# VHH binders against q8cch2: the designs that were tried, part 33

Target 1, 325 residues: q8cch2
Amino acid sequence: RFCGSLVSRTFSFHVSWRMEDPLFRLDLGWPKNSEYFTGATFCVAVDSLNGLVYVAQRGDNIPKVLVFSEDGYFLRAWNYTVDTPHGMFVSGTPFEQSVWITDVGSGPYGHTVKKYNSLGDLVQVLGTPGKKGTGLNPLQFDNPAELYVDDTGEMYIVDGDGGLNNRLVKLSQDFMILWLRGENGTGPAKFNIPHSVTLDAVGRVWVADRGNKRLQVFDKDTGEWLGAWDNCFTEEGPSAVRFTPDGKYLIVAQLNLSRLSVLLAPPSGSIGDCSVVSTIQLADQVLPHLLEVDRKTGAVYVAEIGAKQIQKYIPWHSRTPAFGA
Short names: E, the ipSAE of ESMFold2; O, the ipSAE of OpenDDE; V2, 0.75 times the mean of E and O plus 0.25 times the DockQ between their complexes.

## First folded at step 17 (VHH; framework vhh_7ubx_2)

Design y6 (at its last look DockQ between E and O 0.49; V2 from the best seeds 0.00; counts 0 for: pae E 2.7 > 2, unsure alone 62.4 < 65)
Fold by OpenDDE, look of step 17:
Structure y6 (fold): chain B 325 residues (1-325), chain A 122 residues (1-122)
Amino acid sequence: as target 1 above (325 residues)
Amino acid sequence: QVQLVESGGGLVQPGGSLRLSCAASGFTFSRYAMTWVRQAPGKGPEWIATISRLGDTMRDDSTKGRFTISRDNAKNTLYLQMTSLKPEDTALYYCARDYIYTGNTRPLSDYRGPGTQVTVSS
């Protein structure tokens, strides 16, 4: 009588709760020298083509624009024609690099959107230098917050970081008004501190409506209101918004919470509700203001006002090129 | 020519419900956001809700829990379902094309209907 003891191998399905690998990790090696940050860093732009990072900072008697390499080396600083920088965007073709800066200053160059070449020469001014808008002129800005330039050269400007205009403006490549949306308010297509603007791959314009604690979405061609996200921003409104290069996620900053949130991008045919997939809690009073995503590497650069620095985050799965032995 | 015609208004008791309809013609209804507004006697226009061409909605907080905006693109019709009606909801209700109200107290006349009267009274 062979009593074969059936050893019930309890397959303990160790559901390894795979700790959701953070989508991003901090690059402690960027920049190589942080001593070049001599003021409050308010915005950052990335030239993904040339591997350059542009930083704008505020302060007295300091360079307003710093240029770093992707690997974190300081290259150059330039320009005193910026009074108080707020937003920055780099539009580059293989033939031309343009650095755009929004200026919220009260000085002789304030309340403008300015274009610089890669050397820091002022080449274009939009708005009336030193004159705040009154809401009557679509090209006269009142604390322009940020801009985005698409691949066709069309420009989207959010105008009204605490100013009167509270609007989204689309310009042609030759700076003609294509459409204008928004006024101060809480309803659809109305704004309270439109603070950041970006585009997704399906032709939607996303605006961080900071004071209303929401993102609003518009059709890029018509300017028509498509929807809004507010459910992810109950504590504080978004100060910055960018897409990942693959278009799968939005990266959002919440200034006073010192938080970055990664949101799931909606499908092309709907906006729906927002969903948070990950959060990066920064130290208290770091105050992430604006951010930019490198289109090539997926790296995220964050301008931190409180910490007076730019931080670089890299995607977790991005294989650091093994420095070949 | 853009035409909007509201219907479904009437007299209702407090706590009652009404469903307003807006029939749209003269434009491609499915390509536009639509809005409900109301105007009570002696008051300015009040925004109620907007629905985008994608079906996303935004609503005023004062009515958000009681009123629901929806659309049927196949019928070129906008709807407002109203529940738990109160005397303060008494107003002329308008359907309007688009979402933008110019700072002017009145929607552009060319993009709204004549309105339907809603009266909430005991």
Scores: ipSAE 0.605, ipTM 0.828, lowest interface PAE 0.9, mean pLDDT 90
Fold by ESMFold2, look of step 17:
Structure y6 (fold): chain B 325 residues (1-325), chain A 122 residues (1-122)
Amino acid sequence: as target 1 above (325 residues)
Amino acid sequence: QVQLVESGGGLVQPGGSLRLSCAASGFTFSRYAMTWVRQAPGKGPEWIATISRLGDTMRDDSTKGRFTISRDNAKNTLYLQMTSLKPEDTALYYCARDYIYTGNTRPLSDYRGPGTQVTVSS
């Protein structure tokens, strides 16, 4: 073992065996226009249907949201009504894209979950811009961290990053609360910095409960607590979580460790304990914050606060079958 | 008319064992995660353990290896097996069904039992 590197990628032997290839490889050609990363890149979202990648970054007098093609060409940007972006999610059809962005902090657009069209026009605001709160009528947020939008338009919001709420909120497509879990704490269905949220294909909601060093799992229809994974996060909690399109793996970021972990997805019943099948150790101070997996291709896009970039990882296709969309 | 009724408490010597039961009625027990909580005199409630509807568990680190939560969905019953009991374990132990906000304002007491007393004394 040389400096912790995988020997098979550097040196190959002519024997009947060789080391397994990694599950993912870095796409060095993405993006084509890295000069647009002018601030701290906090989040990324992918429109798999139209091949678009949205990036949000923080800084003064810079484009706050960037749009790239899947091949990495810069297309457009916008700034207005985006102040301190934290998380984002894209949902839509071939003819209509909805770009959701969470905004945090004490600025004039903070404490909101906002919807934009693909051109950056604001079309919906949840929360009260610039005003944190715990209320449910009207719905308020305190540093909402991320959201996930299901194909039915139902939404899952983790609220939030260092605020008072520490909750997972499910909304209907008309933004009515269907169920809610959480308060600050370490027990089941309690949170400390609920930071990322995703769904699996069998109706479970997964939350990166970052401050508690665990993933927690809930029934998407009822909100019932289904279990938790903590044994893979003893050193640091997950900042981001997503499933691969085939449903076989979870991709997790650990911010201060500058690490990505690939976990084996559990079966549809009891979730058991987590199992790490691969890791990607990034350079010190890269700081992977949030990530997204393209549901069509399985590509993983990682927003790196410290490195001020987005990196794209592609499945190692010579080792694995194509991911489903 | 959700009802939870704990039993199996009592006086036990240090180092002893005790099994608590919680009988559930008035709701579909098998569809809910269930929790054990204790409250010692002069202290706030202390979470002990939770078990999902399919058997995934989480428990407090301070009782790890001594207390085991389990359930029998066919009997609508939740259990807490306690071993190596210490005087510090003296408390009222009660079971609870977790509350999920849906706009319902029912009191949280509708989702817990009255408790069973465990007293660990030489």
Scores: ipSAE 0.528, ipTM 0.825, lowest interface PAE 2.7, mean pLDDT 88
ESMFold2 (binder alone), look of step 17: mean pLDDT 77; pTM 0.775

## First folded at step 18 (VHH; framework vhh_7ubx_2)

Design z1 (at its last look DockQ between E and O 0.76; V2 from the best seeds 0.00; counts 0 for: pae E 2.5 > 2)
Fold by ESMFold2, look of step 18:
Structure z1 (fold): chain B 325 residues (1-325), chain A 122 residues (1-122)
Amino acid sequence: as target 1 above (325 residues)
Amino acid sequence: QVQLVESGGGLVQPGGSLRLSCAASGFTFSRYAMTWVRQAPGKGPEWIATISRLGDTMRDDSTKGRFTISRDNAKNTLYLQMTSLKPEDTALYYCARDRIYTGDTKPLSDVRGPGTQVTVSS
């Protein structure tokens, strides 16, 4: 950033060459085993307790789910019961962490939200495998895009990516619907491709309403509409959204712009308008689809469907070394 | 008894201004998002603007810059300030409380007022 004291614009001025440090830098050493990225990498999730990074990719006759250590070493993979993965999230108790994967498309396991243990065994299926639907009893999905699981086990599902439903569904830990918002549309609490969902520390649910070029915000307990941000997305809508663990920033992906945007987190209460404080411009056609932020270290893992890889960005101000956390 | 009552409509010339009010009673107004909707004769309802319980707003593109939604939680009152009125703004304007689907999947009944007529003509 050019910091200068402009004494006179017609005669002289002084410029300080002090640059602001970037908020994030690329970890060039992650992963150690990139040869396992053999397909299009759609999503990523992090188990901060065990130092694991889960990756889902699409392709024929390839491992659909890959597991890496936080240091970047490949550990294991599986592909059974995963057809066309779209989103992922890690949840669990102190004694067992689990991974959730959304599956889309017309394959035998499409239109589902599925839970796996850390070894890749399927332990729960939501939705009707291979069959899209709009029903709520039993619960059906149409290309469910992503989910977020709170520490209490309550779940938030965005449903979905180009399907019929265009909704945000909150479930209890026992998978009962607590509230639901949405239909196709542009008004408040209506969606066009609700693509990513996250929570902040003050009880707000944030949805990347990708086709409407905005984020929409809801009360996590009641489902009340709390506002929207559209002024930062005039060129392209967000494909992914996550908060940094210190609560200061949102990280947003804009897929076709091949760009990550860092937004200032709003205060409690009224959310106002969004403010972009930094951007990370990626090479053209990298196509950042979904991302995850490590809750312990603040590292940002980005699934790049165009580049067919996962990249890791580490905070410049992190007290835990991002390359060795 | 839950009630919404609009007022402030009337006949106005093109280019004129009106302020609509919506008085709420029988529920805790400050806990809900509130919406203005209009309906012209022979047309379906058209969303105008919504305001969250804490004042965040969203407005329809066609009235952006001309219509402003606001609320006074102490008076249990919702407002719509309209300026630069055009003949195509002629409609019945009503306020509504935000609708939330429950976990039993039964929709809540919408709460709305009877509306106030706005007629823009010379």
Scores: ipSAE 0.529, ipTM 0.816, lowest interface PAE 2.5, mean pLDDT 88
Fold by OpenDDE, look of step 18:
Structure z1 (fold): chain B 325 residues (1-325), chain A 122 residues (1-122)
Amino acid sequence: as target 1 above (325 residues)
Amino acid sequence: QVQLVESGGGLVQPGGSLRLSCAASGFTFSRYAMTWVRQAPGKGPEWIATISRLGDTMRDDSTKGRFTISRDNAKNTLYLQMTSLKPEDTALYYCARDRIYTGDTKPLSDVRGPGTQVTVSS
């Protein structure tokens, strides 16, 4: 009776998580002078074409918008017509630069999405200044959180940073409602503090549903719900979401965790589950709120409320081995 | 005409399993996310699960792990596999097409079926 002990060789697949080289490094040289940050920095936008970085900050009797060069020099600032900035986006064409700011204030320009030119002149106001939306009017906002403008000029607005609307709105270039998604709730296409919005290269709209601790994905054309990621956000929901220029990764901020996460972007098709590739743990109470990616350089700018600064991260370029000729 | 017809409901003992089906007609089924909801007597509608046109799912935590939503686009059919059924699962179960809002101030009406009754009792 040969009791052959089947030594189950537990092939411990030591997935040697090769500590993949950090995808990003901090640029300590940006900005050249941090003294210009005089308030809480809430949002950042990048004009990749012209090499400009726009910053919005909150505070009394301070410039609300600061403009820096990509190399960190202060250029200009303005204070007028901005009450309480929350989100920012720059849409640039070779012929025109537009700076969009969402305002969650209760002042004369609050509860609006405003368009500025590069000089800081107010060009367009969406919403009803100083009036909260009631959900009845798609163009009346209640604490609009962030917006994204695509290359065609169509706009995606997440409306409801603690407000009543909790919705994603798509507008045409001429500000007509194309579709609207969302109400307060936990189900699909429902939101609890939709906080950030971006697009991927295959025509999907990604929304940081902060309160529900998930990313939700929609078809940009139809507004149809496509899926959601929640498994990466068990501790805290995402406050910000952007894609890397190559579309390979999502960069996500978790505000109270003071954490940045790099997620693998899903292929075309099913959204599936999220996968964390890398994390950048910031100091306690740094509070990364919103972020932007330079489409040209891949640099990531992070608005840190707690630290009252903008940090710049640059991609860790793998040294292309100099093929010695 | 857009139609949804639920089937597969019935009487089942606690701990039992049921598979509900929803046959869709009158629209391009594969282009829509689909949802299961239920309504118990004296209660409001309760969301169970949604499946996107691409097969991604979202589920309510109360039934998560026991209920599975799936779809067959070739058959224009939505399914709900229910396991470990409890008396509290007794309800009328509906399938519904995903809601889409347009520039209209009025939400687009959802399409749902007449429902199928599920009764969990000893």
Scores: ipSAE 0.194, ipTM 0.633, lowest interface PAE 2.2, mean pLDDT 89
ESMFold2 (binder alone), look of step 18: mean pLDDT 78; pTM 0.776

Design z2 (at its last look DockQ between E and O 0.75; V2 from the best seeds 0.00; counts 0 for: unsure alone 64.1 < 65)
Fold by OpenDDE, look of step 18:
Structure z2 (fold): chain B 325 residues (1-325), chain A 122 residues (1-122)
Amino acid sequence: as target 1 above (325 residues)
Amino acid sequence: QVQLVESGGGLVQPGGSLRLSCAASGFTFSRYAMTWVRQAPGKGPEWIATISRLGDTMRDDSTKGRFTISRDNAKNTLYLQMTSLKPEDTALYYCAKDRIWTGDTKPLSDYRGPGTQVTVSS
């Protein structure tokens, strides 16, 4: 009678809950003066080269665009030619900065994508001012949500924040249509409120398909559908999407959940499923709408509609640039 | 010219399985997402599944778990494995190439095959 003592090796799965150090901390010192936020802050863009932060806000008889320094000082503002700003993007060279704003207003400058110089002068208008698109003209927008301009000057526009178009448009630097994807729907390459657009380092276009509760991915050159993430967005769709400068993570906002999520970026091949690495739960009704990442510092700026402010988050392991002595 | 030829359809009993194939030619198959759609008599086209060039898939919930889309780029062939077939799955099944708008005014029909008939009946 060999009583083999079953040594129950309690595999103590030491789930080392490595308290993964928060990836970001709030910078309470930005801006220096918050009184300049006089409306609902809808979008933010960063000029990483010049250390500028552009903010767009909605309201009556207020500045629609505010410009801050990276360290939080107010610099300038303008309110002309902007009806109802929704998205913002800054494309810059050391010699020239361009501020792009999408406008979803019903006023004389609504349903457009507009280019401004750093002083707030209107330089270019795409679309038909004051006229919503019908889906027939790729260059006539119906509530354009956001845009992204790559280093070559090519432009990606998500068009259809509650409008009819529900599409992703790629334009050349000369504003020629290169390709167009999307119609209203739930299938691949279809959209329900395409709300945010960005690029990764391997040439994929990421679109926040807010109403369908997913991110969709496209080839930047061909417009081909590459995949989608939906498993991370079961409660609410993404309203904003950006990559960290190192390309390791996606930062996503979920508006009504008042949540920021940090997702692991997929490898250069298949898109696969999404994985949440970290979440920042904001206070109730803060309503993070759109966000931008400083390419130089990795700082994240979040436009919060409900709180009527821009918050700055700094990477936890941000090496203070050793100011070389 | 895009050419797609579906095959593998037929008569099957409820609970049975079929594997559909779509042979592609006239374009670089490996560069395009591919889609299966079906159309039942008196109904509009129904999307089933799409597979990217990289193998990522999106599927309709109604057939999710029963139907699997796959591809062999070396053979320029798209597949649809169907299991647990139901009478409601009776339709003409089409494979379609991903359509990218570049100013092309060609109808969607130019991007799909003639279809293969699947009939699920006792």
Scores: ipSAE 0.305, ipTM 0.713, lowest interface PAE 1.6, mean pLDDT 89
Fold by ESMFold2, look of step 18:
Structure z2 (fold): chain B 325 residues (1-325), chain A 122 residues (1-122)
Amino acid sequence: as target 1 above (325 residues)
Amino acid sequence: QVQLVESGGGLVQPGGSLRLSCAASGFTFSRYAMTWVRQAPGKGPEWIATISRLGDTMRDDSTKGRFTISRDNAKNTLYLQMTSLKPEDTALYYCAKDRIWTGDTKPLSDYRGPGTQVTVSS
């Protein structure tokens, strides 16, 4: 029972309320059709222009790629040419959207970075299906982990998850190598399990160098090393990294800690030190692997290998209902 | 042609300090990350520290807190400030320009200087 000074409690309430507002909240209404999550969900990609969410999962005799509306309704699925998906990215224009999927492992579709149209038809293959390699002509991969496609059509591929290459590769829109960084190691521009890649709005490429417990940063045009952040990852390296659309924050996942961290974005010049703004601690063994941020709405979709689902977080104060009204 | 010339090495007693310099020419120094590497007799090269064009740094843990990398872009010069020197710091120290693959792999000697000797002993 509440019988004290209303003025004093009102003041304390307002101060606490302002200081405790979260940046994101869980959308409990997404998805509407969770029964389609029948395997380990490894990655997610968002077509912000058409309101579509693509999910890839692993398992026998299950749909490998699922497509949902941004409101959570299941639309379609495909399996053909997808075996052990690892990462995804959606690129294109409102009239021609493409879905890129990395595929790993020793199966017939492994060690590739593949492009599909929105209906699941295979359009382009990079790498040699089923055959890992280190070569650059033809371009080969060894467990390619993820990619990012810039609005110019230029691509950034991290290669890869537990393979021998440990590299960041930039490709032209015609898939010619523009620059390449990396080998296995701990020094600058060396990697141990380069697992996620993203761009900021000021021309920097960010790589989740998972095994080295750091983010590394490169100039997108030259490939020049611009710095690294390791002070936010003392317990576990990042498995995923993306920027919020307003450029104020980075969202990172730490897989074995079952944790999401919101980091303050650095200025356009020197990147300085990493600062954690907020942490979302997930239940034990949820295992957030990769994530995507909707460039239009700021919604964050997290692929959870352990929980075998995709969770959607929306910006606090968003007019989009949490229930998917 | 990339040209890097190290200087400031020499003999110093344990616990002493030394500042190495690396004068750069033949490229736009202010646009590239720069690195210090050392190599002791009978050992492979050891990365020490790297500094981005705008001053972000990364340092090897073995010399962390004792060695500081810095740069002066107006003078096209890279520095390594060394303190609390130990006999195991005895090595040839050389600087290197950031090396980026763009279609051909040039040898490391095209991206580094000849080095300056640092000897730490009584």
Scores: ipSAE 0.701, ipTM 0.886, lowest interface PAE 1.4, mean pLDDT 88
ESMFold2 (binder alone), look of step 18: mean pLDDT 77; pTM 0.775

Design z3 (at its last fold request DockQ between E and O 0.86; V2 from the best seeds 0.81)
Fold by OpenDDE, fold request of step 23:
Structure z3 (fold): chain B 325 residues (1-325), chain A 122 residues (1-122)
Amino acid sequence: as target 1 above (325 residues)
Amino acid sequence: QVQLVESGGGLVQPGGSLRLSCAASGFTFSRYSMTWVRQAPGKGPEWIATISRLGDTMRDDSTKGRFTISRDNAKNTLYLQMTSLKPEDTALYYCARDRIYTGDTKPLSDYRGPGTQVTVSS
């Protein structure tokens, strides 16, 4: 009677949870002096070409726009023609820099999208200054939230930070409406507080549909609905969305959660489901509102309403091990 | 001209299943998102589901567990598989192409079919 002792080899699957190295680190050295933040910082834009960071803040009798260097030095400020800034975007050619600001104020410059030169001079106004509305001819806004300008000079505007409009508008270089999407609602291509807009490298428009707790995706040329991500936003909708320069990730902010999330970008085909790669939990009531990514360095600047500051995050460069020759 | 023709509707008992089809012509079907909507007597239009040109879907929660939208681009056909049908699902079911505002003043009716009747009754 051979009692063969069945040695049950307990295969301990050591799931080595490789703690994925954080994708970003906080740059505590930016800015060099935070005393220039005298109001609530609502938005940030980056001129990657010239190494400039533009900040817009709200408050009475304060500079509304601040300009910093990439290294964190204060350079200049202006306050004229800006009532209540909400979103900001810098479009630049090697020859010309344009700073765009969305204004949600009730003053004489409110409910507009305005273009400034690098000196802070007002160059262009879209909308009807001081008047909210739903009109398309002439074009009106009601609390325009954010804009994006692509490399061709075409503009994407999300209009509807709690206003009458819940829409995405595409404008030509000469500011003619090319297409428009959206009305208030929960269905595809409908919005509830479209709050942020960006483009990916394959010509898709991404909209943070904050109130519906989702990102919606559109074809930039046709305005066709392509898909949506909702599974990553069960707790709160995104307030901000940007791509990393390599197009590998999306950086999103969730305002009231005081959270930044790094999402995996979908391939050029179907949008599919959302996947969270990393999360940065900020302190309570920091309230990250909008963010921008430096296209050259990959640095992320976050406008924090609650903390009344801009924070800079720097990508962790994976040290490729130098294979010694 | 956009042409959409729905089929597959009929009378079915509660708990039954139907598969609706929508044949598309007059446009490049594979370039557009497609939608199913329904309208019950005395009620407004109700959105059911949308499918993108690449197959991504969005669905209403009221029917999400029972209805499935799909498409066959080679056949220029949109489908709605309905299961576990209820009397409340009784409606005229429409297929619609996505309408994008480009300054076009054409009515929404120009982008949908005549509909197919679904009646769920014991």
Scores: ipSAE 0.912, ipTM 0.962, lowest interface PAE 0.5, mean pLDDT 92
Fold by ESMFold2, look of step 18:
Structure z3 (fold): chain B 325 residues (1-325), chain A 122 residues (1-122)
Amino acid sequence: as target 1 above (325 residues)
Amino acid sequence: QVQLVESGGGLVQPGGSLRLSCAASGFTFSRYSMTWVRQAPGKGPEWIATISRLGDTMRDDSTKGRFTISRDNAKNTLYLQMTSLKPEDTALYYCARDRIYTGDTKPLSDYRGPGTQVTVSS
C-alpha cells in the first residue's frame, strides 16, 4: 500500500538547495504490468546491457520467473526447473546474457544454483537437485541464498539461508572451488545465515551475515578476512547488500524493519566502521528481502516479499536525458 | 615453514598488565590477518581478537576494553595489550594465521605458534 519514502521532504519555500540533497526517489511508473506479481517476490536481477529485469516469486500454480523491460513492460515468464527461488544474478557479455537462480527447499530442483539463458532455457545446474548436502566433491548446497558472478566468470555463492553449511564459496568459471570460508559461528569468517554477497570495484567480497547482524569483508583473490561492519545493524542484520555503480555507496535492506539504508562506501584500505548517510523507511510489513542495483543507471530494484512487488528507486538528479528523434 | 613465536607471558597479580608479542617469519606477514587465541587446561580454545592486514579489528566481547590487538608490519610482529587482568585470564596464549580452504588440507599446527603462558594469581 505504501510506495516508500524519499529521504527528505521538501517544500517550495525551503527547497532550492534541499532539492539537491536526496539520493534516490521512487519510480511510481515502474512496472507497467504489476498484475504479474501474483506471489511473494523474493529476488530481482538486472541485465543492464539489454535492459531487462528478472523477478522470481513463490507461490502455487503461478509463473515463478518474470521478465520485464527496463521501462516496466512484461515480456515473458517461465516455471520450468524453478521450485522455490531465493536469489538471482545476471551475468554475461553484451550479446550473451544469462541469469542465475538459487533454489531452496525440498522440491525436485531445490538446493541448487542454476544458469538460464535469457529465454529461460536451463543450461547449467550446480548442486544435487532436490538433495541438500555439505559435500565439495560433488559440490552440494543447503538452501543456497544468493550469488554474485564477476565479469571474469568467477562466482561467489553464499550457502546458505538457514541450512547447516554457513559458507562463502568462490568458484572458477569452470566451477572448481578456488577458496571457501565459513562454518556456523560468530568469529571472523564464521557465519549465521550468510544471505547476500556482492563485490566492490577494488576486489573485496562483501557478505551480509544476517544472523550475526553484520557485513563481513574478504579479499576476492585469496579469501583473506579484511574486516567487518556491525555498528549500523544493532537492531537487525542486513538481508541484502549492493554497491552503487560509482562506488560511493552501499545499499542495504533490513527485512523485518522494512528499511533500506544507504551507507558510505569505505576507503580502499582499512574499512573502519560503517556510516549511514540515508535511510528509506518503508511501510510496515513491506519486508524488503533482496535487491539489485543497475550497473549502468544506478537504479535500485527491491524485492518486497510482504508487499508482493518490486519497487524501483532512481538516483536523484539523473543526467541521462533523451534528445529528440 | 611458517613460524610464529609468542613471548611476553608470565606471572602477574590480578589487576596487572602484560603485553604479548608474536614474531612471524617464513611468510609475508603484511598480507595476512592475524589472530590471538587462548586455551586454559581442560578447556577448548577461545578466540580473543583478529586484526586484518591493514588494521581492521574484531574482538571478543568478554575482553573488550581490556585487551587490544595491534600489529607492526615493518617488524613482522603481532601484539596483544592486556590490562586489568583477572584470574580467569590464566591460559596459554598463542597467535595464529588465518586458515583458508583451497583444496589443500594441512594440520592446524601449521598456522599457530606454541604459545606463551599467562598466569594471573595472588
Scores: ipSAE 0.739, ipTM 0.897, lowest interface PAE 1.2, mean pLDDT 88
ESMFold2 (binder alone), look of step 18: mean pLDDT 79; pTM 0.784
OpenDDE, look of step 18: ipSAE 0.779; ipTM 0.904
ESMFold2, look of step 19: ipSAE 0.722; ipTM 0.895
ESMFold2 (binder alone), look of step 19: mean pLDDT 79; pTM 0.788
OpenDDE, look of step 19: ipSAE 0.874; ipTM 0.939
ESMFold2, fold request of step 23: ipSAE 0.618, 0.640, 0.670; ipTM 0.848, 0.858, 0.877
ESMFold2 (binder alone), fold request of step 23: mean pLDDT 80, 79, 80; pTM 0.791, 0.792, 0.798
OpenDDE, fold request of step 23: ipSAE 0.027, 0.888; ipTM 0.456, 0.944

